# Ledger of designs, part 21: VHH binders against MKRN2 opposite strand protein (MKRN2OS)

Target 1, 223 residues: MKRN2 opposite strand protein (MKRN2OS), of Homo sapiens (Human) (h3bpm6)
Amino acid sequence: MHCAEAGKALIKFNHCEKYIYSFSVPQCCPLCQQDLGSRKLEDAPVSIANPFTNGHQEKCSFLLRPTQGTFLREYDGRSDLHVGITNTNGVVYNYSAHGVQRDGEGWEESISIPLLQPNMYGMMEQWDKYLEDFSTSGAWLPHRYEDNHHNCYSYALTFINCVLMAEGRQQLDKGEFTEKYVVPRTRLASKFITLYRAIREHGFYVTDCPQQQAQPPEGGGLC
Below, E stands for the ipSAE of ESMFold2; O stands for the ipSAE of OpenDDE; V2 stands for 0.75 times the mean of E and O plus 0.25 times the DockQ between their complexes.

## First folded at step 15 (VHH; framework vhh_7b2m_4)

Design k2 (from r3 with S50L; at its last look DockQ between E and O 0.63; V2 from the best seeds 0.00; counts 0 for: pae E 4.4 > 2, grease 25 > 24.2)
Fold by ESMFold2, look of step 15:
Structure k2 (fold): chain B 223 residues (1-223), chain A 119 residues (1-119)
Amino acid sequence: as target 1 above (223 residues)
Amino acid sequence: EVQLVESGGGLVQAGGSLRLSCAASGFTFSDYWVYWYRQAPGKQRVVVALISSGGRTKYSNSVKGRFTISRDNAKNTVYLQMNSLKPEDTAVYYCARESGYSPFEYDYWGQGTQVTVSS
């Protein structure tokens, strides 16, 4: 995952025994006001990639979005998430109480789990056909929708499992798929949302350095 | 280069125990799920146990209650403790790392270690 596709990036740097998060390295440390251009930071700044992407630019991917609103603006960490599968043209197939939708818009800020890899181009040629055939099954009619066991997530996972079986691999249950592929990404997204909002509101965000040894102050209690 | 090396196999009498090890290198071990598979003579390779990056475990029905998978992230090693062994457990045992990024990404496998259980 790289900043260039996602747009605005965050950085982390170490100064004043803290991790400081911002959109760029500032001229002066926001804590101690020391000029950072005249003194080298002990640790090189680290770029933090935006975990969100435009889902309509993603091919053959499992996507997550908030059911309402966007991640960066509205998502509170507890609201419902909706899921879908992209075809090779970025059309998002998703199942709801209204049946299978084929969305050309609405997924512009999504978490993406790529399903096909570059070396699987044979499957890419068949992907749109498989996804369309799967989606026109009577199993996904609107009246069959059920919140617990026949929903947007089960639709997407059932398709993934059909493809896994066609590739000679074992199926994944919901818990295994979620823990392995979804949770790592939603944890990064949650941290990014917190940082992004704080930096937008306050100019920077600060946390303690783990494992840092305590040092007595010598040049000031404030920065 | 990603590498997985199994050890600890051998011949054991039915009812006995063995402990297999899988030493990993060339990747950030703590971020990945690791599986133990086995391949019995003339049969296809099947999963027997897995351990997630967070330490959660799952077992096939044939080994549940007898086998225990564990990991030591400081040593980059996964273990399979096999108790109450049966002749049906005779197989080559492989450890494998499955990709944590995509369900369709290629897995990495060790060369395997032979376990033989006599009656």
Scores: ipSAE 0.119, ipTM 0.513, lowest interface PAE 4.4, mean pLDDT 83
Fold by OpenDDE, look of step 15:
Structure k2 (fold): chain B 223 residues (1-223), chain A 119 residues (1-119)
Amino acid sequence: as target 1 above (223 residues)
Amino acid sequence: EVQLVESGGGLVQAGGSLRLSCAASGFTFSDYWVYWYRQAPGKQRVVVALISSGGRTKYSNSVKGRFTISRDNAKNTVYLQMNSLKPEDTAVYYCARESGYSPFEYDYWGQGTQVTVSS
């Protein structure tokens, strides 16, 4: 049972007029049992990147993880997500009923949204101080926590908006931020999870090639 | 190659109207948020309006009720309808595509189109 390490990319290849997904290109096609070693693949295999990263390696980023378990193992698509912000050293600041926490671990499988670009040196130098000052404000005390409006997401979004404001940029509401940055990544993650779990269980996953459905039958020329 | 090309700028009298166009090419237009910026002489560039991939719109306070941003995905074009123009609206107007990767990043800008509103 090749325990595919959670951080590995998936492979997509075309054989038997199907797309086949696996952790690696197998020696034999799982459908027709033909040897794939001769690389008689119609197309080069495509690598599907793992959308999950170690959040502690993502500097100045917005992070999402399941409140319980991991995306690849236990996440059912309905459970609540926990949100955090990383500093320049990979410490994850996050807000809960216990107040603001500073996690050095626990975010090893996360969805990440980079907030700062590598060339934003000035902001990066001030990031840790700003995040700490923000987090120590009375606004984020434990007794002020409310599930619906004063939660982990509002903490992260409020911080982001403070930074945007300081940079003379427009602030984002929850809907805007979600639509722009969260939804595309969670969709990608969902697809990956589906593929990963299927491959883990069966060794491969098969889909139809979209292009083959569009060829109408060549109408036999009536000679 | 990704390109944004603004057009429709010109000279107009106060109270008049203009319609700017931003033609996009080289990418899947429907997937991106598009912004209109303007930069007046000696001032910083500021956001005027934005439109999401889903068609949600937002405006700066200075143009609310006067300007309308819209998109035609079939034509890969974003429009800015500007009504009740004021001398204060005089600026170079730019179209920008948001990368979608970071709140702090814009990927591509047009060359801009000059709008001049005379008193």
Scores: ipSAE 0.336, ipTM 0.688, lowest interface PAE 1.1, mean pLDDT 90
ESMFold2 (binder alone), look of step 15: mean pLDDT 82; pTM 0.819

Design k3 (from r3 with S50H; at its last look DockQ between E and O 0.69; V2 from the best seeds 0.00; counts 0 for: pae E 2.9 > 2)
Fold by OpenDDE, look of step 15:
Structure k3 (fold): chain B 223 residues (1-223), chain A 119 residues (1-119)
Amino acid sequence: as target 1 above (223 residues)
Amino acid sequence: EVQLVESGGGLVQAGGSLRLSCAASGFTFSDYWVYWYRQAPGKQRVVVAHISSGGRTKYSNSVKGRFTISRDNAKNTVYLQMNSLKPEDTAVYYCARESGYSPFEYDYWGQGTQVTVSS
């Protein structure tokens, strides 16, 4: 049982008029047992990137992880997600009932939303100071924690909005940020988890090929 | 090539109206969040309004009730209708596309159009 190492991409290939997903291209088709060594170019395998990253390697990013367990192993799709912000050194700042924490580990399987681009040198130079100054504010003391409105998500979003404001940019509410940046990535993660778990259990996953709607033959214009 | 081109700026008297246009080429504008910014002389650039890919709009407090952002997908253009203009609205107005990857990233800007409101 090839323990698919955390972080490996999945493979999708076409055979038997189906899409087949696996950790690697097998020697034989799991459906018809034919040798896959003589594949046509049109049936070239497609790599499906792993949406999870080591959060400690993601600089100046918004991170999501399960509060318990990992996305690939224990996450049931309903459990609460914990949120953090990374500094330039991969330390994850996050807010809980215990106050603001600075984690050097524990975010090795996370969904990442890059906040700064590599070319944003000026902001990157100030990022750690901004994050520390923000985090030491009395607003984020443990006794002020509240599950519904003063939580890990509000901490991260408030910080992002403070930086946006300092840059003269438009601030985002929770709904806007969620819709734009969180939902697309969590959907992708959910699909990946489904595929990964199915492959882990059965060795492969099969879906129907979208019927190429046969474009009706362009009616030969009667000359 | 991706390009944004602003137009519709000019000189107008206080209380007057202008309609700015931001025409996009090289991509489908409807798929992106679009922002209007303005920069007055000697001041920082500030957001005026934005429109989401879904058509939701938001305005700065200084222009709320006076300005309207809209989009025409068929023309691949975003508009800023400016009514009840004030001398304080004098600025270069810029159109920007948000990349969609980061809240800090605008990947394309127009060259800007000058709006001057006389007292």
Scores: ipSAE 0.467, ipTM 0.749, lowest interface PAE 0.8, mean pLDDT 91
Fold by ESMFold2, look of step 15:
Structure k3 (fold): chain B 223 residues (1-223), chain A 119 residues (1-119)
Amino acid sequence: as target 1 above (223 residues)
Amino acid sequence: EVQLVESGGGLVQAGGSLRLSCAASGFTFSDYWVYWYRQAPGKQRVVVAHISSGGRTKYSNSVKGRFTISRDNAKNTVYLQMNSLKPEDTAVYYCARESGYSPFEYDYWGQGTQVTVSS
């Protein structure tokens, strides 16, 4: 597999009292047409954190991807997401109506939640065995698949909870795991997708600069 | 600076009650999950309960029905009401804030408060 980028980098810079988003610093400001090339911007451009990564380069992680297609090209914000867990070699274990798959490709544009932490060094040596043993049990046969209660998400979360229990930690139900670890990341991903597509379509995207003060509301307090 | 300060520990007879407090500062308290842990003498630190940013609670089996966790976002404080205390509840109790980075990481801890339950 060749090294693949999960999409172009995004930057934000300040000019004309606006935040301007683009793939690179343009030669001229898209709003006022002033040359930016030989002069430094007032503030250095800021790289926008890419919420997507090549999941096959992520060890011991929980991954999300669209069931079909990719986030940046096809995802509509409404279709279901598929999930899986990487082993130490970036192989993605995931459960579907076809049983447990061990994917070496297909997860190159994923949201990643790291699982294994530095203080769990003993678990790294056993991760691949635990994941394989868990995956070959009769619980994850194809005919046991059920969309609502025995699916890709329950497979991944059950494995995570087995590891939590082995470490003496409290288990998480689906709502708790989703609210704490998944939603913040999918929220960022949705914003990034919107920006990325707008920049691809129009060359840039603009928002108001927070430094601009709005007129206080009628009857506003003095300070 | 992120800080978590526990208080309310002490000596109590079996069957009694105690209320622990965890005062938080240095971060946007209402956005974070908070955990109570305890560490009995000679034993590992274990989870007692947690409360989500949305107010959902969960308890370990050993304290379920006897302990109640709650939060007051206006005071940046999490409470642990402990009823029907047993000698087995004797431990140092710690408050912790999770970073949201990984389900296996807890980034910030208090210094702990001693709870001792006699006979």
Scores: ipSAE 0.225, ipTM 0.600, lowest interface PAE 2.9, mean pLDDT 83
ESMFold2 (binder alone), look of step 15: mean pLDDT 82; pTM 0.821

Design k4 (from r3 with S60Y; at its last look DockQ between E and O 0.42; V2 from the best seeds 0.00; counts 0 for: pae E 3.6 > 2, grease 24.4 > 24.2)
Fold by OpenDDE, look of step 15:
Formats: C-alpha cells, structure tokens, sequence
Structure k4 (fold): chain B 223 residues (1-223), chain A 119 residues (1-119)
C-alpha cells in the first residue's frame, strides 16, 4: 500500500476509453489488466498537483486548515476552517477565543494564498513588524472574540486590509476576498480530496472521458 | 504577449471632462479584474477605480460621484469617464490587471497617460 506521502501528486492517465486516477501509473490497467509498462498509453499521464502545502514553509501567506484533523483524513467538507497569516519565518499568526497565537507547528497540511510576491522586498522587510504590531492591538484580546463577526477570519482579513490601505489599494470585504481567493482553492482542494480518498480506498478512481459525453447522438437522418 | 495601453489623457480645465481608455491584448480580457490607478507628482500611486469580470465597480472616495469605470469585453477595453475634474486630479493614470492569485498582485501595467487639470 504505497502510503501517498504528504505532498505527492496524483496521476491521471487514459486507458480503456476512461480516465483513470492513481497515486502512480500501475503496471497493469485496473480495468482490462493489460500491461501498461510498454508505455502504450495513448496519452502521456497527467500530474494532478497536491493543493495542500506545509503552511510553515509559506511566507507572508493566508492559510486555511481544518479546526480539527486534516483535509485528507478527517475533513468532511462542512467542518469549520481555521485561518492564519504567516510571517517571513513561517510562524502562523491566528486569532481564537484564546487570543492571538503564534504557531510554529500545526499547519503542515494547509491551503495557502500567497499575499506577497518574492519581489516585494520593501513590504517583506516590514511584514513581520506590521503583523506583530497589529496582533498586539487591544482589538484582538481574548474577551473580544465573537464567533460571528470577530473571529479568525476577521483577524486575517483586517490585517490584509490594513496592508492594502497602506499600499494605497482598495480594501476587500469578506465576500470579495472569499470569492476571489478562497473559493477557487477550496474547490480544487475538494476535488483533490475526493480523488485521493477514492484512490486510497480502492487503489484507483475511474471517470468517463468528457469528449465521449459531448457527442450528441448522431440524429439518424430519417430518410 | 499581454499588453495594456492607456489613452485619452491630456490638458483640461477645472470642471471639464476626459475619457480614458485602456486597451488590452494577449489574454482573455473578460476573465480579469481591471484597475485604474493614478500617481500625482511626489505622491504614492493610489487606486482610483476597479471593475470586476462581471462588471461590479468600486471607486476611491475622492472620485466617487465624478468618475465612472466601465468595460467593453467585445473591444477588450476598460474606460474611465472623468467628470467635474479638479486640479487635484492631475496625475499619471495607469491601467492594471489583477492576477487573481493574490490581493497584492497586479501582473501587468500600462505605461500610463498624463492628465493635467488647470485651474
């Protein structure tokens, strides 16, 4: 049982007029048992990148993780997500009922949204100071925590908006930020989780080729 | 190659109007947010207006009620209609594409167009 090491990509290949997903290209097709070693694949296998990263390796990023468990193992798609902001050293600043925490571990399987680009040197030099000054504000004391409007998400978004404002940029509301940056990544993650779990359970996952569905039935010309 | 080209700048009297254009090429225009920025002499570049792929608009406070951003996807062009211009609106105006990957990332900028408002 090849324990798919955390961070490994999935493979998609075409055989038997189906798309087959697996952790690796098997020696034999799971459908027809033909030997795939002869590289007689009609198409080159496609790698499906793992959408999850080690959050502590993601500098100056917005991070999402399940409040409990991991995306690949325990996450049911409905559980609450916890969010945080990384500094330049991979420490994750996050807000809860306990106040602002600075985590050096616990975010090893996260969805990441890079906030700064590697070429933003000026902002990167100030990032840690900004984040610390922001986090030490009385606004983020434990007794001010409220699940609905003063929570981990509002903490992260407020910080992002402070930085945007300092840069003369337009601020984002929760809906805009979610729509633009969170939803696309969580959709991708959801698809990956589905594939990953199916492969883990059965060894492979099979889907129909999209081109076969788009052929409208040749309307038999009534002669 | 992705390109953004601003046009329509010039000299105008206070209270006058200008219409800026940003012509886009080399990408699927309809999929991207587009921003207008301006930079006055000796000042930081600041956002003026933005328009989503779906046509949602946002404006900087100083230009609300005077400026209108719009887009024509068939022409791959974003417009900035500027009315009731003030000397304080004097700046180089830039068009920018948001990358969609980060709120801090604009991956392409135009060369800018000069707007000068005389008193």
Amino acid sequence: as target 1 above (223 residues)
Amino acid sequence: EVQLVESGGGLVQAGGSLRLSCAASGFTFSDYWVYWYRQAPGKQRVVVASISSGGRTKYYNSVKGRFTISRDNAKNTVYLQMNSLKPEDTAVYYCARESGYSPFEYDYWGQGTQVTVSS
Scores: ipSAE 0.411, ipTM 0.709, lowest interface PAE 0.9, mean pLDDT 91
Fold by ESMFold2, look of step 15:
Structure k4 (fold): chain B 223 residues (1-223), chain A 119 residues (1-119)
Amino acid sequence: as target 1 above (223 residues)
Amino acid sequence: EVQLVESGGGLVQAGGSLRLSCAASGFTFSDYWVYWYRQAPGKQRVVVASISSGGRTKYYNSVKGRFTISRDNAKNTVYLQMNSLKPEDTAVYYCARESGYSPFEYDYWGQGTQVTVSS
C-alpha cells in the first residue's frame, strides 16, 4: 500500500566518453572505477525532469494514468490508459462503466495536460460548475458506456471541445488531440520509464556521447 | 522572439497554382506543429492544413486533394502548395504555431498573405 507520488529524479553526467544516468552522482565512475570527486566531471550533472505528477495537485487538467497500477512499476506499455479531468480542487472526473466518478485519490502518478490557462480566469470561476453540469447529463450514465465509442476518452474530449467552443476555438478530433498533446508526453514518459527501471535494476544506465545519435524508446497506449 | 512570416500570395487565375511559404524564427522549429489558416472577408479564420513535428499532414475536406502542406526543417520553413485554385479560396492565409503544451493556450501568428483567385 502506498500514498503514491511521482518517482525519483534522474541525473545524467558525462564520463568515459559516455552519458551515464543514475539517481545520484556516484563516488566512483561505474565504468572505469575512477573517483568522481569535485571537478572530476567535464560538465555538471544534468537533472532529468520527471514526466509524472500528482494529478490531484493539478487544477483543470486532462490526466492519464494506467488502468491498473502505476507507470513506473506496473505499466507494460500495452495496457490501455484511463483518462479524466480535474476540477479546481484536484478532484478527477472520469467516466467508466460505473458512470462518472469524482476521485479524490488514485491519480497520484499521472501524465497531465493543463487545460485552463491563467488568461482564462473568468472560466476558472465557472469550471467546476461546467464540469459538474456536463457530467450529470444523461449522456454519461453507466449503461451508455461502450469501450470503443462512448468511453473515458470520449467523455473527456467532448468536455474539452465544449470549452474550446465556448472560447471561440477550433474543436479537435480524437486523432488531432492525441497526436498533438498526448503522444509527445507518452513518448517522454516511455523514455523515463526505461531509464528508471534500468537504473533501479543495475544502479545506472549508459548511452553513447553526443557525436552519435541514439534511438528513442516507444510510447504507451490509450484507452 | 517567435516570428512567422508568410509570403507567396497574390492574384491568380482560377485553376492556377500558388505556393505559400512561412519562414519561422525564435523557436526550435522542428519540435512544433505548424498550421495554415485562412480568413475570407467577413468570415472566421478556419484551419486549412496542419503538419506535425514528425511530418504527418492533415487537411480539411474543402481543400483535400488540391492543397499540400510540407516542411523543410533545415530552412525553418513550412509550405502550402495550392493547386486547382477556385474563387472561393480567396482569403488572407496565415501561418500559425500552436503551443503544443495546452489546447487552450493562444498561438503565435504571422501577419498573413493575401491570395486572390479571379474567374
Scores: ipSAE 0.214, ipTM 0.578, lowest interface PAE 3.6, mean pLDDT 83
ESMFold2 (binder alone), look of step 15: mean pLDDT 81; pTM 0.810

Design k5 (from r3 with Y106F; at its last look DockQ between E and O 0.70; V2 from the best seeds 0.00; counts 0 for: pae E 2.2 > 2)
Fold by ESMFold2, look of step 15:
Structure k5 (fold): chain B 223 residues (1-223), chain A 119 residues (1-119)
Amino acid sequence: as target 1 above (223 residues)
Amino acid sequence: EVQLVESGGGLVQAGGSLRLSCAASGFTFSDYWVYWYRQAPGKQRVVVASISSGGRTKYSNSVKGRFTISRDNAKNTVYLQMNSLKPEDTAVYYCARESGYSPFEFDYWGQGTQVTVSS
């Protein structure tokens, strides 16, 4: 799962007694204007993991996206999220009041939870069939849609639990699945969105370095 | 090196008890959900019991009330206490670690320990 198409990576580096976040290591420090191309960085820059992927490049995965708009530009942290399951070709099966849709587009900036693993070889050959058969059952007709108990999330989780049972594994309720697999990813997404928007608007973002005092006692000489 | 080592299997009469242990090393044991699986001859591996990082336990219907899973985070060990054993419990028992990234991903398995229940 090496999708690098959902957005820019973020970099954190240390300079001027601060942590500086940006899209890439700049030629000059944005705080003191000193050249960064030499051996003047105190620590190697680190990349901040991008929590978003192009969902249509994800096989056999549970995807989340905002119901409207995109995570990086429009999502406010409070709007509804929509979910779906990809087949082996990146088609996103998702359930709404219009029934099960099979989207070939619209999920290009998604949070992805991989489902199928290489050691599930028999399941890979059957995944598309299972997903299609599950989706054409009478349980997921448009008129059966209900916001609280029979919705996009319950559709996706019910499918996941059918596969878990077929593989001899324990089923998960909504709370367990959400807590273990969804919340850690949405927390990372929220932090990333905050940094991304600050960098997009201001060119960089700065936080305190834990080892440095505000206004350190070293004066003069070299910056 | 991540390692899971089962012990405690053997031959036992129906109605008897065994206690399996799974000694874990090479990872932060307390962060992971750990599972006991079994594989009867000619069948796929199926879950028997699991214990979450927070200590929540689950059991398959065939063993509920007879088997107890527990963990000792200080000793990095998961236990399966098996009481009232039946010939149908005969299988190789495996300890497994869930990856934390996918509900379908078990990234490490023990070698297994044979449990044989005679009638």
Scores: ipSAE 0.390, ipTM 0.666, lowest interface PAE 2.2, mean pLDDT 84
Fold by OpenDDE, look of step 15:
Structure k5 (fold): chain B 223 residues (1-223), chain A 119 residues (1-119)
Amino acid sequence: as target 1 above (223 residues)
Amino acid sequence: EVQLVESGGGLVQAGGSLRLSCAASGFTFSDYWVYWYRQAPGKQRVVVASISSGGRTKYSNSVKGRFTISRDNAKNTVYLQMNSLKPEDTAVYYCARESGYSPFEFDYWGQGTQVTVSS
């Protein structure tokens, strides 16, 4: 059982007029048992990137992880997500009923939204100070935690908006931020999870090729 | 190649109007948020207005009720209608594309167009 290490890409290849997903290109087609080693593949295999990353390696990023378990193993698509912000050293600042935490571990399988680009040197130099000053504010004391209004998401978004404002940029409400940056990544993650779990269970996953549906039968010209 | 080109700037008297245009090329225009920024002499560049792919608009408080951002996807152009102009609106106006990956990332900028409002 090749324990596909968390972080490996999936492979998609075309055989038997199907798309086949696997952790690697197998020696034989799982459908017809033909040898695939002779490069008889009509198309080059496509790598499907793993949407999950080690959050501690993602500097100045917005992170999502399940509150319990991991995306690939236990996440059922309905469980609550926990949110954090990384500093320049990979420490994850996050807010809960216990107050602001600074995690050096626990975010090894996360969805990441990069906030700063590598070329944003000025902001990056100030990032850690801003994040610490923000986090030590009395606004984020444990007794002020509320599940619906004053939570991990509001903490992260408020920080982001403070930085946006300082940069003369427009602030984002929860809906806008979610729609623009969270939803596209969680959709991708959901698809990946589905494929990953199917492959883990069965060794492969099969789908129809989209092009085969579009050819209407060439109506035989009645000569 | 992705390009943004601003036009429509000039000299105008206080209380007057200008219409800026930002012509986009080299990408699927309809998929992107577009922003107008301005930079006054000796000041930081600040956001003026934004428009979503679907036509949702936002404005800075300083221009609300006076400026209108719009887009024509068929022409790959964003407009900034500026009414009731004030001397404090004097700036270089820039058009920018939001990358869609980060709230802090604008991947393409125009060269800017000068707007001068005389008292």
Scores: ipSAE 0.574, ipTM 0.818, lowest interface PAE 0.8, mean pLDDT 92
ESMFold2 (binder alone), look of step 15: mean pLDDT 86; pTM 0.859

## First folded at step 17 (VHH; framework vhh_7b2m_4)

Design m1 (from r3 with E98Y S99E; at its last look DockQ between E and O 0.66; V2 from the best seeds 0.00; counts 0 for: pae E 8.0 > 2)
Fold by ESMFold2, look of step 17:
Structure m1 (fold): chain B 223 residues (1-223), chain A 119 residues (1-119)
Amino acid sequence: as target 1 above (223 residues)
Amino acid sequence: EVQLVESGGGLVQAGGSLRLSCAASGFTFSDYWVYWYRQAPGKQRVVVASISSGGRTKYSNSVKGRFTISRDNAKNTVYLQMNSLKPEDTAVYYCARYEGYSPFEYDYWGQGTQVTVSS
């Protein structure tokens, strides 16, 4: 009866001792068919933010996208991800078997890890120069591309580590960077994809509701 | 409120050992990475060791093999065991909790503890 869902956000609400996920609060509970008014829900619905963003609107960020297709339609959770780094104009520098590319499009549905905060404008002024100088070295020619040790990920992480070292900070190995910054975001994205597809298929998605115990507010369990 | 308090510094002979402690409060300690930095006289602060929430450790080349970072989540404390100390290790040592969503941010710093290594 209600067809409008406004935007790409998901909501979660509690009814029938279940968490129910949908694009909007439906007229009737999909489990018990009771009319849902604001006073019939024990807790206000909670919006679940879309974890994807237009990477070309992200400055100085590490981006992830599926090598082929998009997260919401084609990604299976195990296919290769491609990565890149945005400059201050949203151009995505990325390394592949074709060398370093400077993409103005193609990253519109990306996971973003901001590397600098907006208030760090001094570093942002040098960012584009650092990234361009790094990218024109002979280390990133097409023939040097290698799937396991000299790839899009190592390109991006090596650049990040060059900046960290220039700032007198400890470099991050692949495992450390991935565990701390990438996995939490891809785990959230994977859950969002699962919910989104289930809601598209069935109109809603339901999980068991924990009784009397709330999840700790500290955000534990990401990793 | 979030607090990090360093202790255990002091004067020690070259070749000696010290154990630094970083007591943490005001947050779920087990979820966070903790770093030790040092600042030698006239120099910038530099990282010497880190420990992840899962216990993985990393060291700078200048201290690798001599320093050991560890954590006790029950006591909300991170330790830095410093062995085979050299005069070059003389510095104020700081612990820091990383809270940002970016590898270029650190959220909270301790007040520091002085380590002086005499020859």
Scores: ipSAE 0.012, ipTM 0.362, lowest interface PAE 8.0, mean pLDDT 80
Fold by OpenDDE, look of step 17:
Structure m1 (fold): chain B 223 residues (1-223), chain A 119 residues (1-119)
Amino acid sequence: as target 1 above (223 residues)
Amino acid sequence: EVQLVESGGGLVQAGGSLRLSCAASGFTFSDYWVYWYRQAPGKQRVVVASISSGGRTKYSNSVKGRFTISRDNAKNTVYLQMNSLKPEDTAVYYCARYEGYSPFEYDYWGQGTQVTVSS
């Protein structure tokens, strides 16, 4: 029973003219040891959203996960990511040297990219059939797997492009898809991982507050 | 408020040229992909061209070699140079901002500009 350690929510709060990140608001400031209990509303902690989701709860989505380990624990930022497509029931279709797999588990910590909008009822109704038909094509047999050209990413992207084409939309090349959808989310994930690991190791993480550039005093118009 | 305003449409003879403009306001223009769409009478809206924030361009097969999309970030404007126009290019042309959350999500559209190519 791998306890899906639901990634602890991160919080950010201000104290000592610093931003302090932690899993929870401590009783005392880790910097000055002052009690944090009497905080003004203006100093309310801000929750940092976890960029990782349970992929099996993300319907009709493109998913990314580390090939080995998890983003929060083992991912070094350089290792290969594995990608998949979810059906309407949270089954993750993914392509490897073993062919197309249908995973009911293993994607509990993933980056998700929604592919369908909630109002796309017609496509959603056909999604599972389309994904299955696509996946059973001879194009995605194990012996056709190639690390560089015919891999998990090309499988997912080809499927997405088939869907886009069916909807009369422009197809996406790998670069465009990566730039538009993957890079922004992976950047966010990277930042989160850095914070998470720092907090895990030290109990907190501290950054400088952006200096509010003192708005120059509005020059009092001499009447 | 986010706004996209298309201009430059009109009547042109086959083989002629038009330059469409899409003026953007109310957002950081340089951060967004911009698309040109067209919709012919009785037909679905289709992508004509796209340009990334970094200037990467893509064209539909029907307009490749004839149309050129470009952007001027200083002017918050995207252009569509249309050369060698054909009657089949007759449509309302729309500019769209793409937020990039999903492949099927488009945020904002202009009102469109009519392009009519006479035979």
Scores: ipSAE 0.150, ipTM 0.569, lowest interface PAE 1.8, mean pLDDT 89
ESMFold2 (binder alone), look of step 17: mean pLDDT 80; pTM 0.802

